VH-VL binders against Uncharacterized protein y4mC. Designs and how they scored, part 33

Target 1, 209 residues: Uncharacterized protein y4mC, of Sinorhizobium fredii (p55562)
Amino acid sequence: EDLSSQQQWPGTPLSRVEALAVLQTLNANLLSNASATLTLDRWCEAHRLAPPGSKIVAKHVQGHDKPANVHIRKLLHVGPNEPIVYRHVRLACGDRILSEADNWYVPARLTAEMNEVLNTTDISFGRAVRSLNFTRTNLTARLLWSPLPEGWDMSAELPVSSSGPLIPPPFLLEHHAVLKLQDGTPFSAVVESYTNNVLDFPAPLLYPQ
Key: E = the ipSAE of ESMFold2; O = the ipSAE of OpenDDE; V2 = 0.75 times the mean of E and O plus 0.25 times the DockQ between their complexes.

## First folded at step 15 (VH-VL; framework fv_teclistamab)

Design k7 (from g8 with light chain S93E; at its last look DockQ between E and O 0.46; V2 from the best seeds 0.00; counts 0 for: pae E 6.3 > 2)
Fold by ESMFold2, look of step 15:
Structure k7 (fold): chain C 209 residues (1-209), chain A 124 residues (1-124), chain B 108 residues (1-108)
Amino acid sequence: as target 1 above (209 residues)
Amino acid sequence: QLQLQESGPGLVKPSETLSLTCTVSGGSISNRDYYWGWIRQPPGKGLEWIGSIWYSGDTYYNPSLKSRVTISVDTSKNQFSLKLSSVTAADTAVYYCARGYRLFDWASYYFDYWGQGTLVTVSS
Amino acid sequence: SYVLTQPPSVSVAPGQTARITCGGNNIGDKNVHWYQQPPGQAPVVVVYDDSEKPSGIPERFSGSNSGNTATLTISRVEAGDEAVYYCQVWDSESDHVVFGGGTKLTVL
């Protein structure tokens, strides 16, 4: 038996179609939910990226602060003097880092308890502010890697098989979003970048060999 | 301290491919905050962005050049490269590599470090 | 696609104020970045995100952006400020970095 992290996908047109289908399934799940962390919990379980029952573990990454700019302040509906905090976490399932998440948030729009836990622990942003029942407005969703060429579904030439495995780049998907309170008030601008570990499981067996 | 250095042939014949490499020293190209850019400047003229690449491979190209441009990255050598195919005299320019910082989204994308530039002449 | 318009040149006496404009349709909705290119040198960023300055840029450099015009202002101009100045934005319609045509600042 092979560990999921040891499985490489074949460098075939079929594997590229499978990779695109899987990646776009994750993309759709992320875009349809307010919480990326919750979506990743389910993804990890469904694809056995860690032992059953495993939850996403966050690591707060400190240093190299990235202060908000005028554009972020416009997205958050705040003036130049409103305090904004930057927070960077890595989200992992077992040993697999699945995403890098960056938040610029308005502390005044969170509870004192939320701010304390964000300032003093590694908690993921989404878990810390879960009780806000926030909504998510997606600004962009970009495929950082496309397993198939543009136009593949109609007129494009499909890639030929290679002798080597399919090699996804380190990052596959990037989302920009704004998180909003129930009344529509924005409180966090977020960038989420998803690693190739989201595909770290055996290629689907679609045809008998 | 961060340094960017362009290298490659200074003379390229028409219809051939222009190839340049930017070597980054004093900093890592494998940094999620930066898209690394190529910008050119024809003699006596203004700046024209060619394209930018993230160390993970995500790439944006100037639409007017997109059909002829390939930008690539080699993280093991801390380098990124430009290939511009089917060149003509109009491609004669000083070519700069630059580090581009992107905060949240592309509205904040600007070039905070530039190489010294290398003149590439397209001539028979 | 998106066009930035700069005057080709401005001349100013030492100690006076230079204003270099960058025109664009609804440019006030964009973030404008400014570069100084001294003669024979590579560009260097002097203002980003409309009005922010990198470390080491003098207070006499400032930027503003509203409506259809962004402006780089250089107060108490010195001979060392003689350069070509470029504005730059991102055009989200075409995913394209756009530079203005450049403004040559001459200090007389």
Scores: ipSAE 0.782, ipTM 0.891, lowest interface PAE 1.0, mean pLDDT 91
Fold by OpenDDE, look of step 15:
Order: sequence, then structure tokens, then C-alpha cells
Structure k7 (fold): chain C 209 residues (1-209), chain A 124 residues (1-124), chain B 108 residues (1-108)
Amino acid sequence: as target 1 above (209 residues)
Amino acid sequence: QLQLQESGPGLVKPSETLSLTCTVSGGSISNRDYYWGWIRQPPGKGLEWIGSIWYSGDTYYNPSLKSRVTISVDTSKNQFSLKLSSVTAADTAVYYCARGYRLFDWASYYFDYWGQGTLVTVSS
Amino acid sequence: SYVLTQPPSVSVAPGQTARITCGGNNIGDKNVHWYQQPPGQAPVVVVYDDSEKPSGIPERFSGSNSGNTATLTISRVEAGDEAVYYCQVWDSESDHVVFGGGTKLTVL
């Protein structure tokens, strides 16, 4: 599936600053909320990435498996024989894939209903387990694309304006996290990669004041 | 079956830039699970990690080499490349490209497939 | 910078057990990976995540990691096991792949 953005941002220093600001805003929102799905719902609506009323829809990616290793089992506080389920989804806002997520979760720590919907539907993980009122422990958060060079805020040479648009890479953010029950018991490890479609809206128009 | 093959000049003059390409066959480099790496080994010495790149262009570099290293990826050619600038005799080594596997976080990042390696000699 | 320390060499007779150590500060909190490099060949992963083995690796190979020392154990050593073995970790403080200095295993 094509993960490239259709909307083009100008290749100007200002546009790069705007892109960085927008990405960091998204990053901050994602890190401040337990559910990435709900954060993306708001993002999708706020930036009109889909028709009004649209919600994030998960597309379950079939055909491959990533068995949990000893490291994941340690994170989830489970032994070698405890079942762990792997689930791969793409989160879509309308026709735009905003992220891909890998979830490793302990089904025994979920309700039967949650397991059922996770196994049989394209519901996002966050929505499926929402009633747990879970907490999120972020392990890592990376900006995978820097619109501005390192040291741009300290007199580094900025890219000159180009006649062409900015060309973000396919993925702009990556988060690693562990989801925990109210009692602190971990029940899921998650990797989230956010696509350049999160910027697939018209570049902000800023005018000199 | 996945195969990695290094290519480039075996001889580089001091102060010039070492350039190598790794061609991947039997599988796509466009996978979220992999950070494709370069590792070198001076004659009779140990392994040294140079850097790794994600297919989307995200990179990690060895801090000791960061200022001289550029790793890039060409998904259309299923290749990734290494450039090492300002080389000296100390940069003489067998250079390996390798597939780095990362299941979850970087705590479990290891190289599961390697090229055969290519000797690059820095000499006048 | 994070450093991994290996003995430069280990010698063992055929049929005996070889133990190759990899020292590092609190290495037990990390995941250690091991590579075998036969003479003139590229390295091959033999143990990853402290004790897990890729398909095709003999059961004679095993790994452990605790405290400040990780250990690769090769039981019933064969002539074909003669190689240089490297331990490897990820240093999260520097985002750095770190290799040990390597241990040459000689089969007597």
C-alpha cells in the first residue's frame, strides 16, 4: 500500500519550521494520551483528513507473524509458556493510512469479549481495550524525519528555498510503549510507526505580522 | 533466500571517500523490521559497527564515525550504500553489509544475515 | 562509551565444553547476542537475546546472561567450532551497537 502523502508542502525554510512544529505537536499529543487511536481521531478531524464524522479504522494485516521473544516476555512479565498474541494493523483515516502498529498482548489479561473482537474484527487495539482504562508507559519516541538540520536553532545553515516541495520519508514518528492495567500489570507491548500522511493537509499559511 | 552483496572499489587513496553499495536479493529492504547495517573489520582485528539505516531513511551511526559516515537507501534498487569520507590507513578493513533485525525495541537488535564482505584498502 | 570485554582466546579439546565470557557493566540488564566467525568467513549469529538460537544452530550452543557477565557455552566441541566469537549489545545511552573484542576458540 502506498504510504506517500499527496499534499505537498513548499520547500521553504518557513514550511520546514511549520512541518517540525506540526510533527512535534502530534508527537506531544501521542505521548500525552494512552490511546494512539483516540489521538489520531482528533488529529484526523482537526486537519480534515477525512469526511466529517470519520473515525480511525484499523486494517488488520494478515499473512505474517512475529512471535514474542524473551525480551517482550520480560516486558510483559510473563513466563515462557504464557500465550502472547501478535497483531499487526494499519490505522486509517479515510483513505489515508496514518500509522502502522505491532501489538503483542497477553490475551489472558483481557476479557473474552476483547479477545473476540481483536480476533474477528478490524477494531483498533486501543478501542478494543478502552474499557480497561489502561495506562501507557512510553519507552521510546523518535522523530524519524527532521525537516530542519541539527543545530538549526543555533545558527546552523538552513536549506535554501527550493522550487520543489518538501519530500518527507514514508514514516515520520516511531513510538515504543507498554500498556498496563490499572493495577500496573502490563498486558501489551506496542510499536507504532506514523506515516507521512499525518501531514497530508495544506501547509499552514503564515503571514508576517 | 535472502542474500546481501557488497560492491565497490577495493582501493581508496587517503583523504578520499570510500563508497560501497550493498545489493539485497531474495527479499525487499522495505520492511519495518529491519535496519540495514554496515560493519567493518580491520585485518586481524574485531568487528566495528559503522551504522544502520531503515528503509525509510532513518539512520543510526557509530558516534566515533558519525562525522564521516553517510548511509543511504535506494528502495527502487533494493540497495543501501555507505560513504566514509577522509579515509586513512586506519579505515582499511573488510566491510560487511548486514540485515539488522529488530522485533520490538533496540534492546533486541542483531544482525541475522551478512554479506560475504569486501576488502577495502586505503593506500597511496 | 559502553565496552564489552572478552578473553582473547580459549582452547578446548574435542568433546569438551567451551565457555566464552563477555563482560560489561550490568550486562545482565541487556540482551546479548553472539556471533561465530570462521576463518575467512562472515559472522553468523549463533545466539540472540541471551539464550535464544536461530534455526539451524546446534543444541550444543547455549547462552546465559546475568550480572556483569554473559556466557556462550559450546558443549561437545567439534573441530568445526574453531572460530572467533563475538558478543554484541545495544547501548541505549549512545544508541550504539557494541561488539566485544572477540574470542578465538581453538580446538586442540
Scores: ipSAE 0.635, ipTM 0.869, lowest interface PAE 1.1, mean pLDDT 94
ESMFold2 (binder alone), look of step 15: mean pLDDT 94; pTM 0.958
ESMFold2, look of step 18: ipSAE 0.050; ipTM 0.627
ESMFold2 (binder alone), look of step 18: mean pLDDT 94; pTM 0.956
OpenDDE, look of step 18: ipSAE 0.578; ipTM 0.855

Design k8 (from g8 with heavy chain N31Y; at its last look DockQ between E and O 0.59; V2 from the best seeds 0.56)
Fold by OpenDDE, look of step 15:
Structure k8 (fold): chain C 209 residues (1-209), chain A 124 residues (1-124), chain B 108 residues (1-108)
Amino acid sequence: as target 1 above (209 residues)
Amino acid sequence: QLQLQESGPGLVKPSETLSLTCTVSGGSISYRDYYWGWIRQPPGKGLEWIGSIWYSGDTYYNPSLKSRVTISVDTSKNQFSLKLSSVTAADTAVYYCARGYRLFDWASYYFDYWGQGTLVTVSS
Amino acid sequence: SYVLTQPPSVSVAPGQTARITCGGNNIGDKNVHWYQQPPGQAPVVVVYDDSEKPSGIPERFSGSNSGNTATLTISRVEAGDEAVYYCQVWDSSSDHVVFGGGTKLTVL
């Protein structure tokens, strides 16, 4: 499967700075909000990645199960026999897949209605459990792509301008988190990978160029 | 069933570059869960991790070998490769390629499928 | 650098229980994986995530991990269990796969 988007950002130092700035903005937004889905809703609309009024839709990925390991069970404060459900989805903004997410969650800590919609619909996890008013504890946040070299801000040599576009990898960000009920009880562990489609909009035009 | 197969020359001269390719069959390398690794074992010695690569090209190297190691991936061929430069007799080993399964921030990263290994001898 | 320490060898009589230890600083906070390497063969994972077992691995194999020591236990040892066993972790502080030195299990 190809998760790559059609890149249109120019291969210039300025564009690289812009890409980094935009990416870090998204990163900050994702880390400051409990629901990645809602953050991506706003991102999608703000950057016109889909027709107006579009919402993030989860596309369930079938065929690969990831049983919870001891670590995940520890994170979720459950014993070895407590049921944990794995759910793998791609979050889509229109035709663009913006992220892939793995959720391990404790169904017993959700409502019957939530479990039902998670099992039978394409609703995103964040949207499905929104009424829990859950909190998010971010464990790790990785920038998987750096448009600029290390030390770029301290006189490092910048890449030479190219006639072609920037070519980011398929995934740009990866987040690991635990979702918790209002009482602090964890109910889900999440791995989120954000695709280069998050940048699939016209590069900003800044002056001077 | 997933299979990994190492290929490359079994003899390399000192100061040259060791080059191996791992061909994966029975499954795609293009999954988030896997960081494909190279592990070597000198004769009569233990296992040493060389490095791992994600299908996107993201790499992790053994710090002791980092300056000499390059691992690459070719998703179109379902292969990943190892280059080890400036080899010496100390680099004589059986080289294994393996599938590394990663779960939740590397809390679990282990190699669940291995190639049969290929002996590479460094000799003049 | 993170280091895993294994005894170089363990000997056990058939039918007895072999215990192979893997020492590491706060290794109990890590997930330890164990590999069996028969002579002349590639390693095979026999225990992962401290105590989980892949399909096909006998129930005689078990793992535990606590404090500074992980242990691979092989009950009712058979001649076919003779191999070198390696423990392995991921060290997140250095982004490094770390193997123990290996323990040769000899079945007397």
Scores: ipSAE 0.386, ipTM 0.788, lowest interface PAE 1.7, mean pLDDT 93
Fold by ESMFold2, look of step 15:
Structure k8 (fold): chain C 209 residues (1-209), chain A 124 residues (1-124), chain B 108 residues (1-108)
Amino acid sequence: as target 1 above (209 residues)
Amino acid sequence: QLQLQESGPGLVKPSETLSLTCTVSGGSISYRDYYWGWIRQPPGKGLEWIGSIWYSGDTYYNPSLKSRVTISVDTSKNQFSLKLSSVTAADTAVYYCARGYRLFDWASYYFDYWGQGTLVTVSS
Amino acid sequence: SYVLTQPPSVSVAPGQTARITCGGNNIGDKNVHWYQQPPGQAPVVVVYDDSEKPSGIPERFSGSNSGNTATLTISRVEAGDEAVYYCQVWDSSSDHVVFGGGTKLTVL
């Protein structure tokens, strides 16, 4: 089965409505699950972004450290001297990077085994700490790109069809969240940014293109 | 060393569109932690934020100016730009471009590098 | 929208300590950033996130924020510290940057 390397949606008002509907479906699925990785597993399979049975793989991105600031420490309920580790991973389905994830986490709130795996492998954060049965408090969820103007569903003027395809920018969604232990203790502050590869499949067949 | 330089006409007629470009050198505009800002300062007055843009296109605008402002980015030229429509004498100001750093969320958003500023005068 | 209030001016003798205030309702719940603007020059950040300093800013610059007041403190002031100082926050209720009106520091 051919992997799409470039999928283009028509630059029409209909395609923009479809893009918004698909994007908000993904948004809702992500917000309703504590683990973005598990949600992306299902998204990848449902939209055939990689061969059947493919699972999300993580790649640990190394480079400039981003130390926690006072605000992150307040979100995690820790003092100025508590060690906090920054970790950046990309989540991919086959050759498609679907998201960038940044975590600031408190190693003292994880098991020694979890810390060892996080320090020595590319495992995604959510998979490494899954046995905590953590919960997720969503702080913000933002469309970084809106295919339609505000008020499109009432009185706003819809865009005119263009001769070229709909061109989503590199990033479409951004979430900020805090991950918490079952007793409510926060242990990770996370930013998740989702790429336009989440739409790298043909426009829905619901309408003529 | 990172440098930001504003460019554009120093004189604009009333009712026309003010157009400025900020060229970034010594660093890339395409980095996830930066929203690039426009700030202005009327002669003898304080600073007023106009808006900020991420290299992927996400924008925030000062609510008082939003109806007249467009900020855009061109990553291939390492530039971002400002258009302010329907200008009046009240829009006469020094216009600064600046790099804004956002670590986690907007609470920590601040401008860590500024251009030298360019005076734009609105008069006929 | 959120309002930041600064005194229009502060005067201090060389070698002494200047304190520049930034007032706002519950400003202690926000992160306050401070900019120095010397005459005829662009602003430069001197304090961010209430009390953090960029590299190259002398240790005699410090910041604090609690309750309804944030304060920029400059100890052992020098003539070169004469500038207008602005505080800045993000107003999450309207998603925009707010600057204070500025405080002119005069070293006499």
Scores: ipSAE 0.722, ipTM 0.875, lowest interface PAE 1.4, mean pLDDT 91
ESMFold2 (binder alone), look of step 15: mean pLDDT 94; pTM 0.961

## First folded at step 16 (VH-VL; framework fv_teclistamab)

Design ctl (from g8 with heavy chain R32S W54S R102S F104S; at its last look DockQ between E and O 0.03; V2 from the best seeds 0.00; counts 0 for: pae E 16.7 > 2, placed apart)
Fold by OpenDDE, look of step 16:
Structure ctl (fold): chain C 209 residues (1-209), chain A 124 residues (1-124), chain B 108 residues (1-108)
Amino acid sequence: as target 1 above (209 residues)
Amino acid sequence: QLQLQESGPGLVKPSETLSLTCTVSGGSISNSDYYWGWIRQPPGKGLEWIGSISYSGDTYYNPSLKSRVTISVDTSKNQFSLKLSSVTAADTAVYYCARGYSLSDWASYYFDYWGQGTLVTVSS
Amino acid sequence: SYVLTQPPSVSVAPGQTARITCGGNNIGDKNVHWYQQPPGQAPVVVVYDDSEKPSGIPERFSGSNSGNTATLTISRVEAGDEAVYYCQVWDSSSDHVVFGGGTKLTVL
């Protein structure tokens, strides 16, 4: 990934605290809402990651397939012969890819219209199935990068200030979840990976720096 | 729609070898999620597992029958077979072939598709 | 060897609820599967992994498993439910498929 155009956060203890606070805020928002797409819409707007009025744009990644394994089928409460569709999508805010998602879903539990748009367009999964008023059950949520060490709020030693910027890895968060119909029937399993572009805005200016 | 069909002789003499073949249609036998099994049921009795095989040839046998049982797979014909040697009257039963579905390294294993079964009688 | 114990028979009136038990040491730690076998027919899975149901199985069928007992529950029993029901597990300690002895359900 090309990071040359990304905003750089200072390599200071304060900046690390800020980065952690921002990431945890995003994490909390994603975990408290059913649709990651809609959450990212708000995130993009709030941090001015794209022109005003912009929405998340999904791109269906072609040429990539992951057949549902027994774990996915268990999550979806289906047998070995129930058709499951895999769909890989990148979610972009302007020119920034904010996340990649793997979606496994049971087409028989969606409407014909939903299946049609999912098969023929780059619509995000969340938008495609929004009318279901689905609920999200989060299975796991991992912070893939922590700007501060565990126990930093107690006695842990903090990293010293550096002359260079913070260098986060390509992905910062990973969520696993199951989407359910109103009657509780699962219809999709989702793995979401959130990129370092979620932090691609100027670091907050707090004193002292 | 997956279908399994047993075939073979319905009568076997004592001390001979019982041979059955299961033909699978509507789906490939070559899938790592499945172990193809044989189950038998003596008249008026319960179900007894004989053994299972993967498409790659990994076998699991009932220990009580292991010394007499051979299960094989033919991926080119989409079939798997059972041989039971040295049969006696106690081996008289309806024999079923079935597809076994495995979850998470055998944390769960059950049979989701069954053949109609074939009666094999051991008699002189 | 691991053993599953079922009552040989259960009788229930139409419209009532039938409960078929399957006993086994720490069976609650295993995944239990249930098969329905009508007379002269092959078994059909009606519940798998304790409480999951294949497509096409009526909602009247349900399963539970805890402690030393798994239970198949059939609500609003119909005449067509008359069959022999078998519980089954995989025993990882001996690499065995283990079936219960079967329970004949009679609809009065």
Scores: ipSAE 0.000, ipTM 0.528, lowest interface PAE 12.2, mean pLDDT 92
Fold by ESMFold2, look of step 16:
Structure ctl (fold): chain C 209 residues (1-209), chain A 124 residues (1-124), chain B 108 residues (1-108)
Amino acid sequence: as target 1 above (209 residues)
Amino acid sequence: QLQLQESGPGLVKPSETLSLTCTVSGGSISNSDYYWGWIRQPPGKGLEWIGSISYSGDTYYNPSLKSRVTISVDTSKNQFSLKLSSVTAADTAVYYCARGYSLSDWASYYFDYWGQGTLVTVSS
Amino acid sequence: SYVLTQPPSVSVAPGQTARITCGGNNIGDKNVHWYQQPPGQAPVVVVYDDSEKPSGIPERFSGSNSGNTATLTISRVEAGDEAVYYCQVWDSSSDHVVFGGGTKLTVL
């Protein structure tokens, strides 16, 4: 996957505060919604990451199997012999890949139609199983990149301005969650990783007050 | 292909700081699936985990070494580093850097790629 | 801190089955990883998450974990299997990687 050029933010302390605020806004939006795809649809539109009216497109990635480990099986309340399917999907808005999602799911807990669609199309997992009206239990959520040092809001020394742009790493946020049927039965363990393309727009223009 | 290479002085005097760098090539150090680790092995003895770091700077340290250890990462150079302060002869060991594979599930944390190791001797 | 106990050595004849144990309180609730370290070389993971194998590890290597004991089993042992074998877990109570003391496998 070719990465296009990133929108560059200034290498200033203000730009770092803006980046943290934007990332935590996305993080909060993702955590408050069971569907990352719907959240990313809104994010893409709000930040003009693609032509108007663009929707998130899923791209199924094949050729690499990540079998469920014992921890995944414990999260899903299944034994060693229960079939588990792994699915890797990239979510894109226009040419920008915004996230990579890994799902380990229990086919026996889905309908035959859902399994057929997941096996034969590139549909995103959340869209394929939307009719389950599933709930999401968030296990972990973390910034993979913190634009400001720990303690920045109290006593830590802020980074000095640099002459070059702020360079975010390739991945910025990571979430681990389990998806559950309405009766609480888990059916999918998911890892969602969000790329630096989520910041591929001009830095917010904030003025000192 | 992914390769890890330790570099740094092979001889350190007592009470000084041991400083090593691991250079990652054939792959990017930035990935949410991994924590990058330092492991040491005194001559003729077993493996001892020193600590691990994510590309964003989150660290976990062996409690027995925590007061003397700093692990840092420099994603622009595709490197991570170890500093061990106030060394004694007991710190003489082969030091390995390694990639720790995990999907943010620490129960599944294991080291799937190792450097060749570098011997550091603490001697006056 | 959490302790993993391995026998210091195991000897087997070629073609036989070697079993290397890793003992720990309730280790069956943990995921156990196994490393092979040939003389003078870096460790190589041979089993992870109790029973999973990386690409390139022969089928005759297998792992199991229940109760207070995890076991690395090497069937049809060959001279090339001589190495020190380490088990490893993550101890979530202290956020700590723990290695066993190592088991030297000798092929007679």
Scores: ipSAE 0.000, ipTM 0.449, lowest interface PAE 16.7, mean pLDDT 85
ESMFold2 (binder alone), look of step 16: mean pLDDT 93; pTM 0.956

